# Designs tried in a protein design chat: VHH binders against Carnosine N-methyltransferase. Part 17

Target 1, 373 residues: Carnosine N-methyltransferase, of Schizosaccharomyces pombe (q9y7j3)
Amino acid sequence: MEYDEEEVKVLKEVLSAFFLYRQYAHTITQQKRKSMSRLSFEHKDLLLQDSDNNFLKHLSRIDQCIEQNSVLAEAIANAAIPVFCSDFDQNELFHVNVDMMQKVSSTLKQIARDWSTECVEERRTTYAPFIEELNSLFPSDSIDRSKIRVLVPGSGLGRLAFDIAVEGFACQGNEFSYFMLLTSHFILNCVKQENQFLVYPYIHSFSNHVMRDDQVRSLNIPDAVPSQYLRNSQNFSMAAGDFLEVYGTEESRDSFQVVATCFFIDTTKNILDYLDTIKNCLVDGGYWINLGPLLYHFESEGTSNSNSDSQQQPFVELTLEQLFYVMDSMGFEVLKHNSVDTTYMGDKRSMLEWIYHPHYWVCRLQKSKLRFQ

## First folded at step 4 (VHH)

Design e9 (framework vhh_7d4b_2)
Fold by ESMFold2-Fast, scan of step 4:
Order: C-alpha cells, then structure tokens, then sequence
Structure e9 (fold): chain B 373 residues (1-373), chain A 125 residues (1-125)
C-alpha cells in the first residue's frame, strides 16, 4: 500500500533510523570517552576520584540505558514492517542523518510523556479537558457515541485519540511524522502488557541535570494496554498525511462532529489554512475544541531575507484576539474560553522547565454564517 | 461527494462463484487504491483484496489467494471482486473501500476512508 515513491523512501529512512539508533547513541558516548583522554592529568584525576559516580562509570551507565532504549526502538521498527513496509530489508539500511537520529531520541521522550505514569499530571492538564467536554456534550446514556466522529489533528503518539475512543467515540487521529505514526501503531496495537518496556528519555542531554541518576532514570511504558480497551472496536483509526492535504478536500467536507486540536494550531505557515480545513471537515453545528499556545513553528522562516519560500508562501501569525475575530467571521461561535497552566515534554527534575499558559476554547460552527475572506 | 455502491451479492451453494461490483463517483477514481473488506457477524472486518490506482499491483488475504481476483476498470469508475470456489466461511457483508494512504485502525489493518453500504454474501447448502 504505497502511493508516492518519495514517501516510501522517507518511510524506509525512518525505519532505518530506529535500527541505527543503538549505533549512533553509543558513538556519542564513545566521543565523550575520547574527549576524556585529551584532558590534563589534573582534570582526569578530578573526574575519576569518586569510585561510584566518576565520569567513566557514568558513561558506562548511559551505554546500558542505550541498550534498553534500543530494545524499544527496534521493537517499534520490527512491528511496523509488516504493516507499513513489508518489503523493508533490515540488512540493507538506508543512511540517515543526525537530524533523523535526534528525532528517534525525541520520539522516545514523547513515549514517556504520553504513555508513562510519571507524566500523568501533564496529560491531566492537557488531555482531560477534552474528555470532560466530550462527555458533557455527548452523554452516553442518551447518545450513541459510535456515531459521533472526532478528528484529532497532530495526534502524535495517539494518546488523546485513544482516550477519546475509549469513551466510545469514533475517533480518528491524524499525523504526518512517520516517527510518531510507527511508534503510535506499536503502542496502540502491539504492546500486550502494562509496563512491558523501559524507556530512558533523559540520557541524550548532559545539560541541566541536578544528579547523575536524574539523567539515567527509567520510566515504565505503557501505563495501560491500549489493545485491551480497543478490542473488537471499529471506533479507532489513524491516518498519515498533512492535515491540509487529507482534510482540505471536497471529499472530507461535513465529515466530523468534533475536531479536537491539542498543541496543534501553531504548526503551520498560515494559520488561516488550518481554520479553513477545520471548517471544511466539520458538520454544521459541529464543535471545535482547542488547547494550546500560539508558538508559531515557521515564524523565523517567514522573516528570513535568504529564504526563497518567504517570497512565494504566505506566513500568517495571529494573536489570540485576532484569531477570535477571524473565527467569528468564519462562523465559529466561542462557547467557552479560559487559560491553563502546563508543561509540555517537561522534566520535573531539570534545572530548566518551560511553563506554558495555553488557552482552551470550545467553538460551535454555524456554516450559515459563511463569509468570503 | 464520494459514493461507493456495491452490487452482486446473494445466496449461493458451496463451490459456486459470485462477482461483486463497486461503482465509484465523486472523486478521481484512477488516483486512489481501492479494496474489498468483509465482516461476518460478531467478527472484526478483514481485508480481502486491494488494488493500486493503475491496477498494476494487487494484494490478497491468504484465505482467498487463488480463489478471488480483484480488478478495476478506470474508464467505468468500477472495481470488481471475482469470487470462485466459495466456502461457507466466506459468508460475510462485503464492503468496497477507498484507501487512505498509510493508515491503520485499532486492529492494525489499513484504514480506508470511505466505505460503501455493503453487500451480503451467504454461502450455504
């Protein structure tokens, strides 16, 4: 099942990256050992004087953590092959660059966020509002939730989409990153036991650690076995592709009762394109539920004098006030609005923590208010 | 708007043949891979066969290899499933579906974004 030869190539590169993670990560610790050999005698002595917590023993602990992460990374790739790329040969790996290897590391950290007990509080602040709202809008005692279709754009590892489907809704997640799609497939369909795997999400940075043990701590995943909750269910699906390409079509018009966006709407060059596409795929009277900041991913590219894309592509970054004005003009009636305090992929033990103040809103679409922009 | 309309189902005795048709409208038919799924009562849906947009590649479930043949006529916007040597275990509602690129459902099977209403095939003596 393939359409574009270039996308098949990207998929094979992503699979190769999961297999090459082990080799790449050990190379980094080996480079640190080589750096140690170049230190003065005095500095080497300082780093080796603590027999339990010396520099070389810490690098050996990191190597052990890499081995455990590699078990998980290879399990993800092996489970994906028969579903996504049955002709993939793991003895003929594609070359992958440093950016792709760093994406594997980021994916492992994302697994900790979405599928560990340690990160439950961040999920409580970011995901629970969606569940509470959906349960309030569509009570299970009076509504057949299997007929309520919910779209989750930018679903990442599928935790929010999974939580929604568990409540009985017909939920579809959408994601363009194959790192996320292969990993979400693994967790949602292939893991058979709670806490089956260990992940070491903090080993790839040597910055802002208070204690050596903070860097090499493990988290158990997953905190739930998704396949047991979704057994025999036809209510859950995932779709690969760019949100605008998949859901901006005539065929996707009036297809969903709810669109749920979490930390998503700022991930495009022109936020108006996202608004158009949300309006396209929602039914009349449908709901858009959002929680997120407005930290525009492409802001710096839009103002770059050397970027040729800045001459051809529109870049639009709106304040919340401007966004609400545009939404009103498009027929989105804001029913509920407040701010939330949360972290996103935070490390509670780090010297550096980013605290977000994302805004939460519930809108109802009135297509009869159609206005041309 | 996308429409997929199945026809050709019915009741047949074991060993007989049926030909299912799926008439498609509302999209550029030749640009999409298509498939046939089936679902028996109390069972999850199963992919039976799929075919690329050009018709150049096909895939079959192991249970139907050598018995079923998928084909398409892009000039007529129609897909077919020729079912030979039918068995009682082939009894199911058969669905025509349009493929959604690199997608999967909770069973790990490819997800198809549009489905027909289904056509019943019953194989009984």
Amino acid sequence: as target 1 above (373 residues)
Amino acid sequence: QVQLVESGGGVVQPGRSLRLSCAASGFTFSSYAMGWYRQAPGKQRELVASISGSGGSTNYADSVKGRFTISRDNSKNTMYLQMNSLKPEDTAVYYCARDLKYSWDSSGYPYFDYWGQGTQVTVSS
Scores: ipSAE 0.014, ipTM 0.403, lowest interface PAE 8.1, mean pLDDT 85

Design h1 (from g4 with P100T S102T; framework vhh_5c3l_4)
Fold by ESMFold2-Fast, scan of step 4:
Structure h1 (fold): chain B 373 residues (1-373), chain A 125 residues (1-125)
Amino acid sequence: as target 1 above (373 residues)
Amino acid sequence: QVQLQESGGGLVQPGGSLRLSCAASGFTFSNYAMSWVRQAPGKGLEVVSDISSSGGSTTYADSVKGRFTISRDNAKNTLYLQMNSLKPEDTAVYYCARGTYTSGWRYTPGYFDYRGPGTQVTVSS
């Protein structure tokens, strides 16, 4: 009858989380101040020796950074209300847990990664290979790119899907997280000026900073105004839902010439379900382009979670060798394969940096023929 | 293959009315929420109205509320937009768009995965 009220509730909880970020973040700095007040007189004096630039002044600077992050977080939520949830009441915020608050913080870091000039090199290592491959497979001087449909599962904030659409392809991003959906809507449709907002992605961690200014540095976003680049493009879209539910249907069969997965294929409980769904939505002779690690997000849930439902679901984690064997059996012919070195949401000024060695491959699907080895 | 085709646009005087239609094919129309979106000259896309898969729930942008009515006929695979009391600021290309997937479990009336080629609506004296 009506729209699913449980889905509307989840949306209102996410909207509430964006509004509650301000008070939650300030609570953290207040706990730091309380911790400071519990120090011996000798230790307090050491931290307060510089009247202009001491530990308490630094916490005050962090509070200023929280205010600026809150401007961005609240702009995202306010832009979403009239489009997605016009009856949302800011005076009756929903209860949100600490996990949801941390997802707002993570979303702000993702904005920095996908939409700042400072993070261009990480995007060069992870996104540029897809653009180069698509340009090679579908040269613009001989192929009408508007007829080549590219699906980007787990599109997050839409940067890769945007970059593909700018090249002239009919690109569809797919994302399940409301944190990502509301934020990508804001950046793709609502931001009108380059570098309109500041984000402070490093303020909530007090570990591994070399300089205090490294913790409280800002990044300008966005580095491009997406609506200006896509003003004349009719072929950019976003699909909001679970990849398996949306693209595993008969309606989605043989619908895309390319599926482009970036840091995506390890985000499911059973990787074989993702392979089945990629095969379903690709046309015969279509291409699957992947870049990512195999850092299975649900590995620990299959055995250590106390939830009985989780234990009853199949969990499948494959090595690259096993994955390639299965892919071959399903009709995916590997045309290109190599490894790449990259970071993901890293702080280059930090004493701790995570370096990934994800694998990149291009496959062509032959789904109409049964192969005997 | 999903196909959406709009019709019913044209030139109309301020205060006039138009009825837009959208013929859908290539998918189970009754399983999807549908939207009307528009793009005015020099502007970005604006979501005008959204309708649930059953037709039991509708939303409207504040700019058109009380003047426009969205409806659907699932037996005919057709989406409609009745536009009354038209204003010059309603001048735009109007697109039929496939909204949220019922099988996807996400309620997002401002999102769409496919849209038609659009139909021009011009409101001028």
Scores: ipSAE 0.307, ipTM 0.690, lowest interface PAE 3.6, mean pLDDT 87

Design h2 (from g4 with G99S P100V S102V; framework vhh_5c3l_4)
Fold by ESMFold2-Fast, scan of step 4:
Structure h2 (fold): chain B 373 residues (1-373), chain A 125 residues (1-125)
Amino acid sequence: as target 1 above (373 residues)
Amino acid sequence: QVQLQESGGGLVQPGGSLRLSCAASGFTFSNYAMSWVRQAPGKGLEVVSDISSSGGSTTYADSVKGRFTISRDNAKNTLYLQMNSLKPEDTAVYYCARSVYVSGWRYTPGYFDYRGPGTQVTVSS
């Protein structure tokens, strides 16, 4: 296999992060125990008064939840080694920073969001519009869906791509994050039973909990065994790499009938690069289906008083009105447009809930559109 | 547009040999890593062998190591699998598959952006 030495290094750091999650997470609870030791006698007494439900017993319960999360995290890493990095040595772990440890925790939360029964309503709100649109555009009684190629950029853990493939479409998910790629590989190819694993997605935050049980509740994953549905699939794939690099090439030109972007188009420095790349890989007359907000991930970096090199990269953030104007100029004809209300990675038992009003649209591409005529 | 077409399958006795070929068209063959993937009756997909875009690196599943040889001819846009010392357990539909090329990114076994229709290999007396 061909590989870049820098990519292999990053991969080994990600693998190390999954194995180090256990140690790191227990260190956080130990820091909280140490903090408690510095309290006055009066405050300690208040926290330890209930023998069945005191602060220290709650921390011990969190440690038990960490052990269960660690079973899942280590299963993901162990399954990935022979596929992604067969020379990885568990006795020689790479240095991992706090940001990478937080990404493991975020990945576990994403597993709950995309692969538990408890999160089905949030998935229905965000994913069902894509399924309904595809079924409407390509009826199975008149269209051979195996010839309709659907690209899902930023596919994360592969749930939307999986749902599309189950409908009979030739679906390719694309993702660059090793945290997502190792985890989606595990769920899509390695899990053998529904509800095989428990995940405790809420244990690392001590804010906005109403009940202690809300913080330490478990979710069962996965709600489906993807390999059982995809065993006979001819055309399901996951492509690793940066969306712009993979699909901006001549080789990717006119390769897909549909591009389905969900909470994706605001994840780049210049949204126009994403539009160019979507146009490149779509066939003439192909469809772009989008659902998402415009919460530009790199907005703050573009205004930084940093090195001149970073200031030379274009940062473009458009309003929806401006985006539609540009899309029209590029040959994307908007066929449908509305908004939906949804949470994303939400905890409905929390005192804090983020409610998004993402916009949904369906566009048809006319590559041969004569602009300025 | 992208087309992958396997050939060379058939019925062979245990201990025998077969050579599979895959004719590729509609893309620059030399830019892509390629794989042979099989599916035995009642089983899931198994990646049996991978080859880099240049042909300089190959990998094999433990079940076929020492018996199968993957190779490619970039001038002819053709992928090959030489199968020796065949066993009844090798009975499967064999698929030619293309991985996505990304500068600096390693191919992920079990994921392909295109696959051929497959060719049946049956090993029995």
Scores: ipSAE 0.097, ipTM 0.573, lowest interface PAE 6.0, mean pLDDT 86

Design h3 (from g4 with S102T Y111F; framework vhh_5c3l_4)
Fold by ESMFold2-Fast, scan of step 4:
Structure h3 (fold): chain B 373 residues (1-373), chain A 125 residues (1-125)
Amino acid sequence: as target 1 above (373 residues)
Amino acid sequence: QVQLQESGGGLVQPGGSLRLSCAASGFTFSNYAMSWVRQAPGKGLEVVSDISSSGGSTTYADSVKGRFTISRDNAKNTLYLQMNSLKPEDTAVYYCARGPYTSGWRYTPGFFDYRGPGTQVTVSS
């Protein structure tokens, strides 16, 4: 296949970021040691008072955790090279900025969220409603699920798309981020055993920990070997690209019986573009299942800077009431609607918990609002 | 509806050759990159080879370079995989796969939006 030259550069930067994670993470720990060395003798003594479990020994434990995270990060990158970028040279790493390094750390935390046993409860509250709805709409005893195509936009590490495919549906995940695409490839195609890897998702934050062990605790991944479950599935795929560009085309028209959006519809500058694209790719009578908040990711960009590009692009944020009005006008009939309580990237041992009250709905697309149908 | 149907699999002795074919329908074949993907017993999916929509660019997994050749006939909506010097390690179900639609600038080999039911290739004496 052919790559755009600029996309090859981005891919090599992402690969470089996974390899540079070790060096970068150790540099942060070293900066904390330097900060400690600048303390008064009195303060330093307080932090070193416990000879068995002092602050410096804790930093050393964090360095050990970084080494283990690096094993996983490098395994992801090494598995990706022959598939995504066979000419990548590990001795000629690209320069990466702090944002890209933080995305590697975020990706490791997302692996824990989507592919560990410890995070199953948070996944259950967000993903089980989709599975239950699909099983209700398309019972396996009367419907050939392999003919029911489900699109999962913003699929991240592919867990929801995987869970849907395991139920027998023809499922396609869509994702834009190479951090997500390389990592989902690794988990979906390359892991051999349940609990094969350790990840330390909480080591990069020094805030809101109750116990030192809470910060340096490991989670086992993956909780399932996806290739083993998908061995008999003929219709599981991942599509790379921007949702609007991939699914807003004539080629994608009337292609899916279901679109399943989880924490996705607020990830664009203009939510109306997402509605148009969902309508485009759904068949007539198809279903849109959503669970998520309306925490518009680009809200601040639309108001904080008036450069020519952002000023020319429309930014549209709707309340749920306004969204339902627009949906009705477009032919989406709301069949179910309720709210759900869940955490997002939750650490149950943290002093800070992000609690969402996302709304769940099931809509059926009707091309016509005819009075007598 | 998109349909992909593989054929040409079977039992072959080590060192032998097989030619797999994939008949595509329900989409404009010439607009899509295509792939051959395989899954050996107890192993994950491996992308064997990719070919661009025009046929001008091809890639191969290190395990098959120099032995396998991917090609396509856009007039016949057919994808091919010529497999030479077959090894027991090549034993797998082989799937024809349609590459993801990328609107021209984002592409990730090894991810596909459709695959066929597969054809079994067994290499043993």
Scores: ipSAE 0.027, ipTM 0.496, lowest interface PAE 6.4, mean pLDDT 85

Design h4 (from g4 with T59Y T108V G110S; framework vhh_5c3l_4)
Fold by ESMFold2-Fast, scan of step 4:
Structure h4 (fold): chain B 373 residues (1-373), chain A 125 residues (1-125)
Amino acid sequence: as target 1 above (373 residues)
Amino acid sequence: QVQLQESGGGLVQPGGSLRLSCAASGFTFSNYAMSWVRQAPGKGLEVVSDISSSGGSTYYADSVKGRFTISRDNAKNTLYLQMNSLKPEDTAVYYCARGPYSSGWRYVPSYFDYRGPGTQVTVSS
């Protein structure tokens, strides 16, 4: 096989999920209508007491928002077909499970987070520290930034990597998820106009809304047209693949002056593998800049008793104290360390708001250390 | 270290054909998506065509679709661009460009971190 058949299958399932979003989302709204039909006469009357502004009218408004989201979701998939999977037949979609459909909804919310004007404050809190640090470490008046290579692992929709490239650095983003890769391709390469699309990121949850309008509010995307900048710039690239496989190689050794990890280092089964790979691709004296929590994505899998026979690889979750100890032993000298307060894909109008206290640090790598006898 | 070398450019009449080649060295060619990009006199850099690391997926700019064909030979570390029905507006320096590292199908086309010195293509009546 010249290509991995399983990878082609996953890609076709992701493409199918973007096309099936419309049908799936309307089905959820229809389930809400069916639940309403099961209510007592008295309860139905309460929900329908206002003929101009009732529960059913609100569900109809949700359906209108789904149509607009579907324009964006289908645009992403249609743009991806000729590039990623030219033999994909959109008339013969793969059956997709609920988890895949929820990932499309999450991706639409991520587009709002990374590419709308309304979410600029969350981006400022999480991304500005990286920009400020890079500008401080590599002043443009004395350093040719085009010679400073910055790697952004887990770059998602490419916003941080794009912002770094705009400052003049040679920036490479890396991402593994097809939901992120298809969507970042669309935004970075295919969108031609500022505010070309509407996204309704809050319509899929019926929990914790204060006002009906809060649920059905739209955001315009994108706030910038990256493709116009990227076509004339040699400072920006994206690498699609598993971070450990792409950057753990001898070819990737000593390739980057900076590694910038934002909400990334807790996305692996063994955090030590990420440390090894960051050390591999950094030059001696290079910098690792991090901002993120330690909310280990695979913790529950590592402690599962039902699949113990299939757990062939180690799971390692470290506290910050233990992580710093290991980092020091590996040659990472911590130059700065503090915590910040931020949201991640937050909704300020929601009754529920997650406030993270991620830790920010700047480390300098010393790869070769002589031990005198 | 990383090196890309184009060949096959030249002077051709409108309606003619040319085949460009790019010899790659200093990296694992089969792991990278590759692109052909061009720069016409007085204009910015334009992406002409992209090809995935395996060769299974290709992309073409609207201006060349149906006339140009991109291909690769991973065993020979070589990228090709077959150009048919050439027009005066195709006159440009053509660059072989290394796309981002990809595993299997995964690549983001139209992004590149290295390019060759270029080969001149002139289409004149």
Scores: ipSAE 0.099, ipTM 0.557, lowest interface PAE 5.4, mean pLDDT 85

Design v13 (from g4 with D50S S57Y T59Y; framework vhh_5c3l_4)
Fold by ESMFold2-Fast, scan of step 4:
Structure v13 (fold): chain B 373 residues (1-373), chain A 125 residues (1-125)
Amino acid sequence: as target 1 above (373 residues)
Amino acid sequence: QVQLQESGGGLVQPGGSLRLSCAASGFTFSNYAMSWVRQAPGKGLEVVSSISSSGGYTYYADSVKGRFTISRDNAKNTLYLQMNSLKPEDTAVYYCARGPYSSGWRYTPGYFDYRGPGTQVTVSS
């Protein structure tokens, strides 16, 4: 078995998940109907008393929304097949687990977040600081921005990387997830019109809705056609792979003037590995711009003793104070620092909204800075 | 110091054949997927074909499928594009590009980190 063959297997599983989304999602609504059938006579009567807005009609509306989401999910997969996996057979789908099915649903919500007009305010709060900083550091009237390479690790569906490239910078996004890579390919290369598709991002949760219409509302995507903005540009690329594996190499050394991390630095087991890799790929005097929380994704795995890997592999979670100390010791000089308030894939009509207080900073790397420890 | 240098372009009659070559240096060629991309007069960049790092997996644009064949020689650090049954609409500058699919260094199709200077292919009478 070769490395490419193992990666192709994962790709085929992800493609299968996009095609199986329709069947899986309908199974959930059928489970809801089955639960209703077990209710007492009195409870069934209560749920059916409103002829316009009863529970069964709502489940039927959700099924209609699933069909529309499936059009988008299948369009993404069908566009990816001839480019990523030309030998994929739609008649022989791979088995996928529940986690992979939930990732399709999460991806549809991420499309709404990054590529709809309705979610523009969350993007203003999280992405605009990067654009403003880059425009300030590299004025277009005196700097050839095509010579300024910006790396966006954990770029998701590529919106921040796209926005940076539109400003004239040579921007590369990096993402590990095939769910994100196939979807970003579709939006960046295959969509031809603004608002060409509808997505129903809120249909998969039955919690915290005020009105039934809030659950089944659609958003139009995309709010911009990326190919029209980048038609004659050679300054945008998306790299697939693990950040540490791709950018920890000698070939990536001193390759970027800027690294822009948005909701990214807490997505690894050892944050020091991310700092090493950022330092590796930045040029001397290059800038690291960050906005994000420190919600360490692997914290619970680090305290688990279920296998040898988790027992031997280092897990490092730092407070902001400790992180700044380590950064200074590595040659990162903090030039700016503040906090902002923002949501992340929030539903403004929901009874539950997560408000983050991520920290924003701009650092300049001095690779020759000697530090005694 | 990544370098990609194309050769083999030229003028050819409709229905004819050309073989493009790309010499790669400055990186471990066998670790990277490679692509041929083209730009026709007045049009944007189009991905024509891609090949995985091992050569086991290939992509072809619908416009060239069945007519073009991509291949690579990892021992010689060389990428090839065999173009058969050429049509006037194949007239373009053809670029050798690094990406999109490889172990650890994969790109979405249509966007690449390095391109060669290009070689002109003209299909006309």
Scores: ipSAE 0.012, ipTM 0.464, lowest interface PAE 8.2, mean pLDDT 85

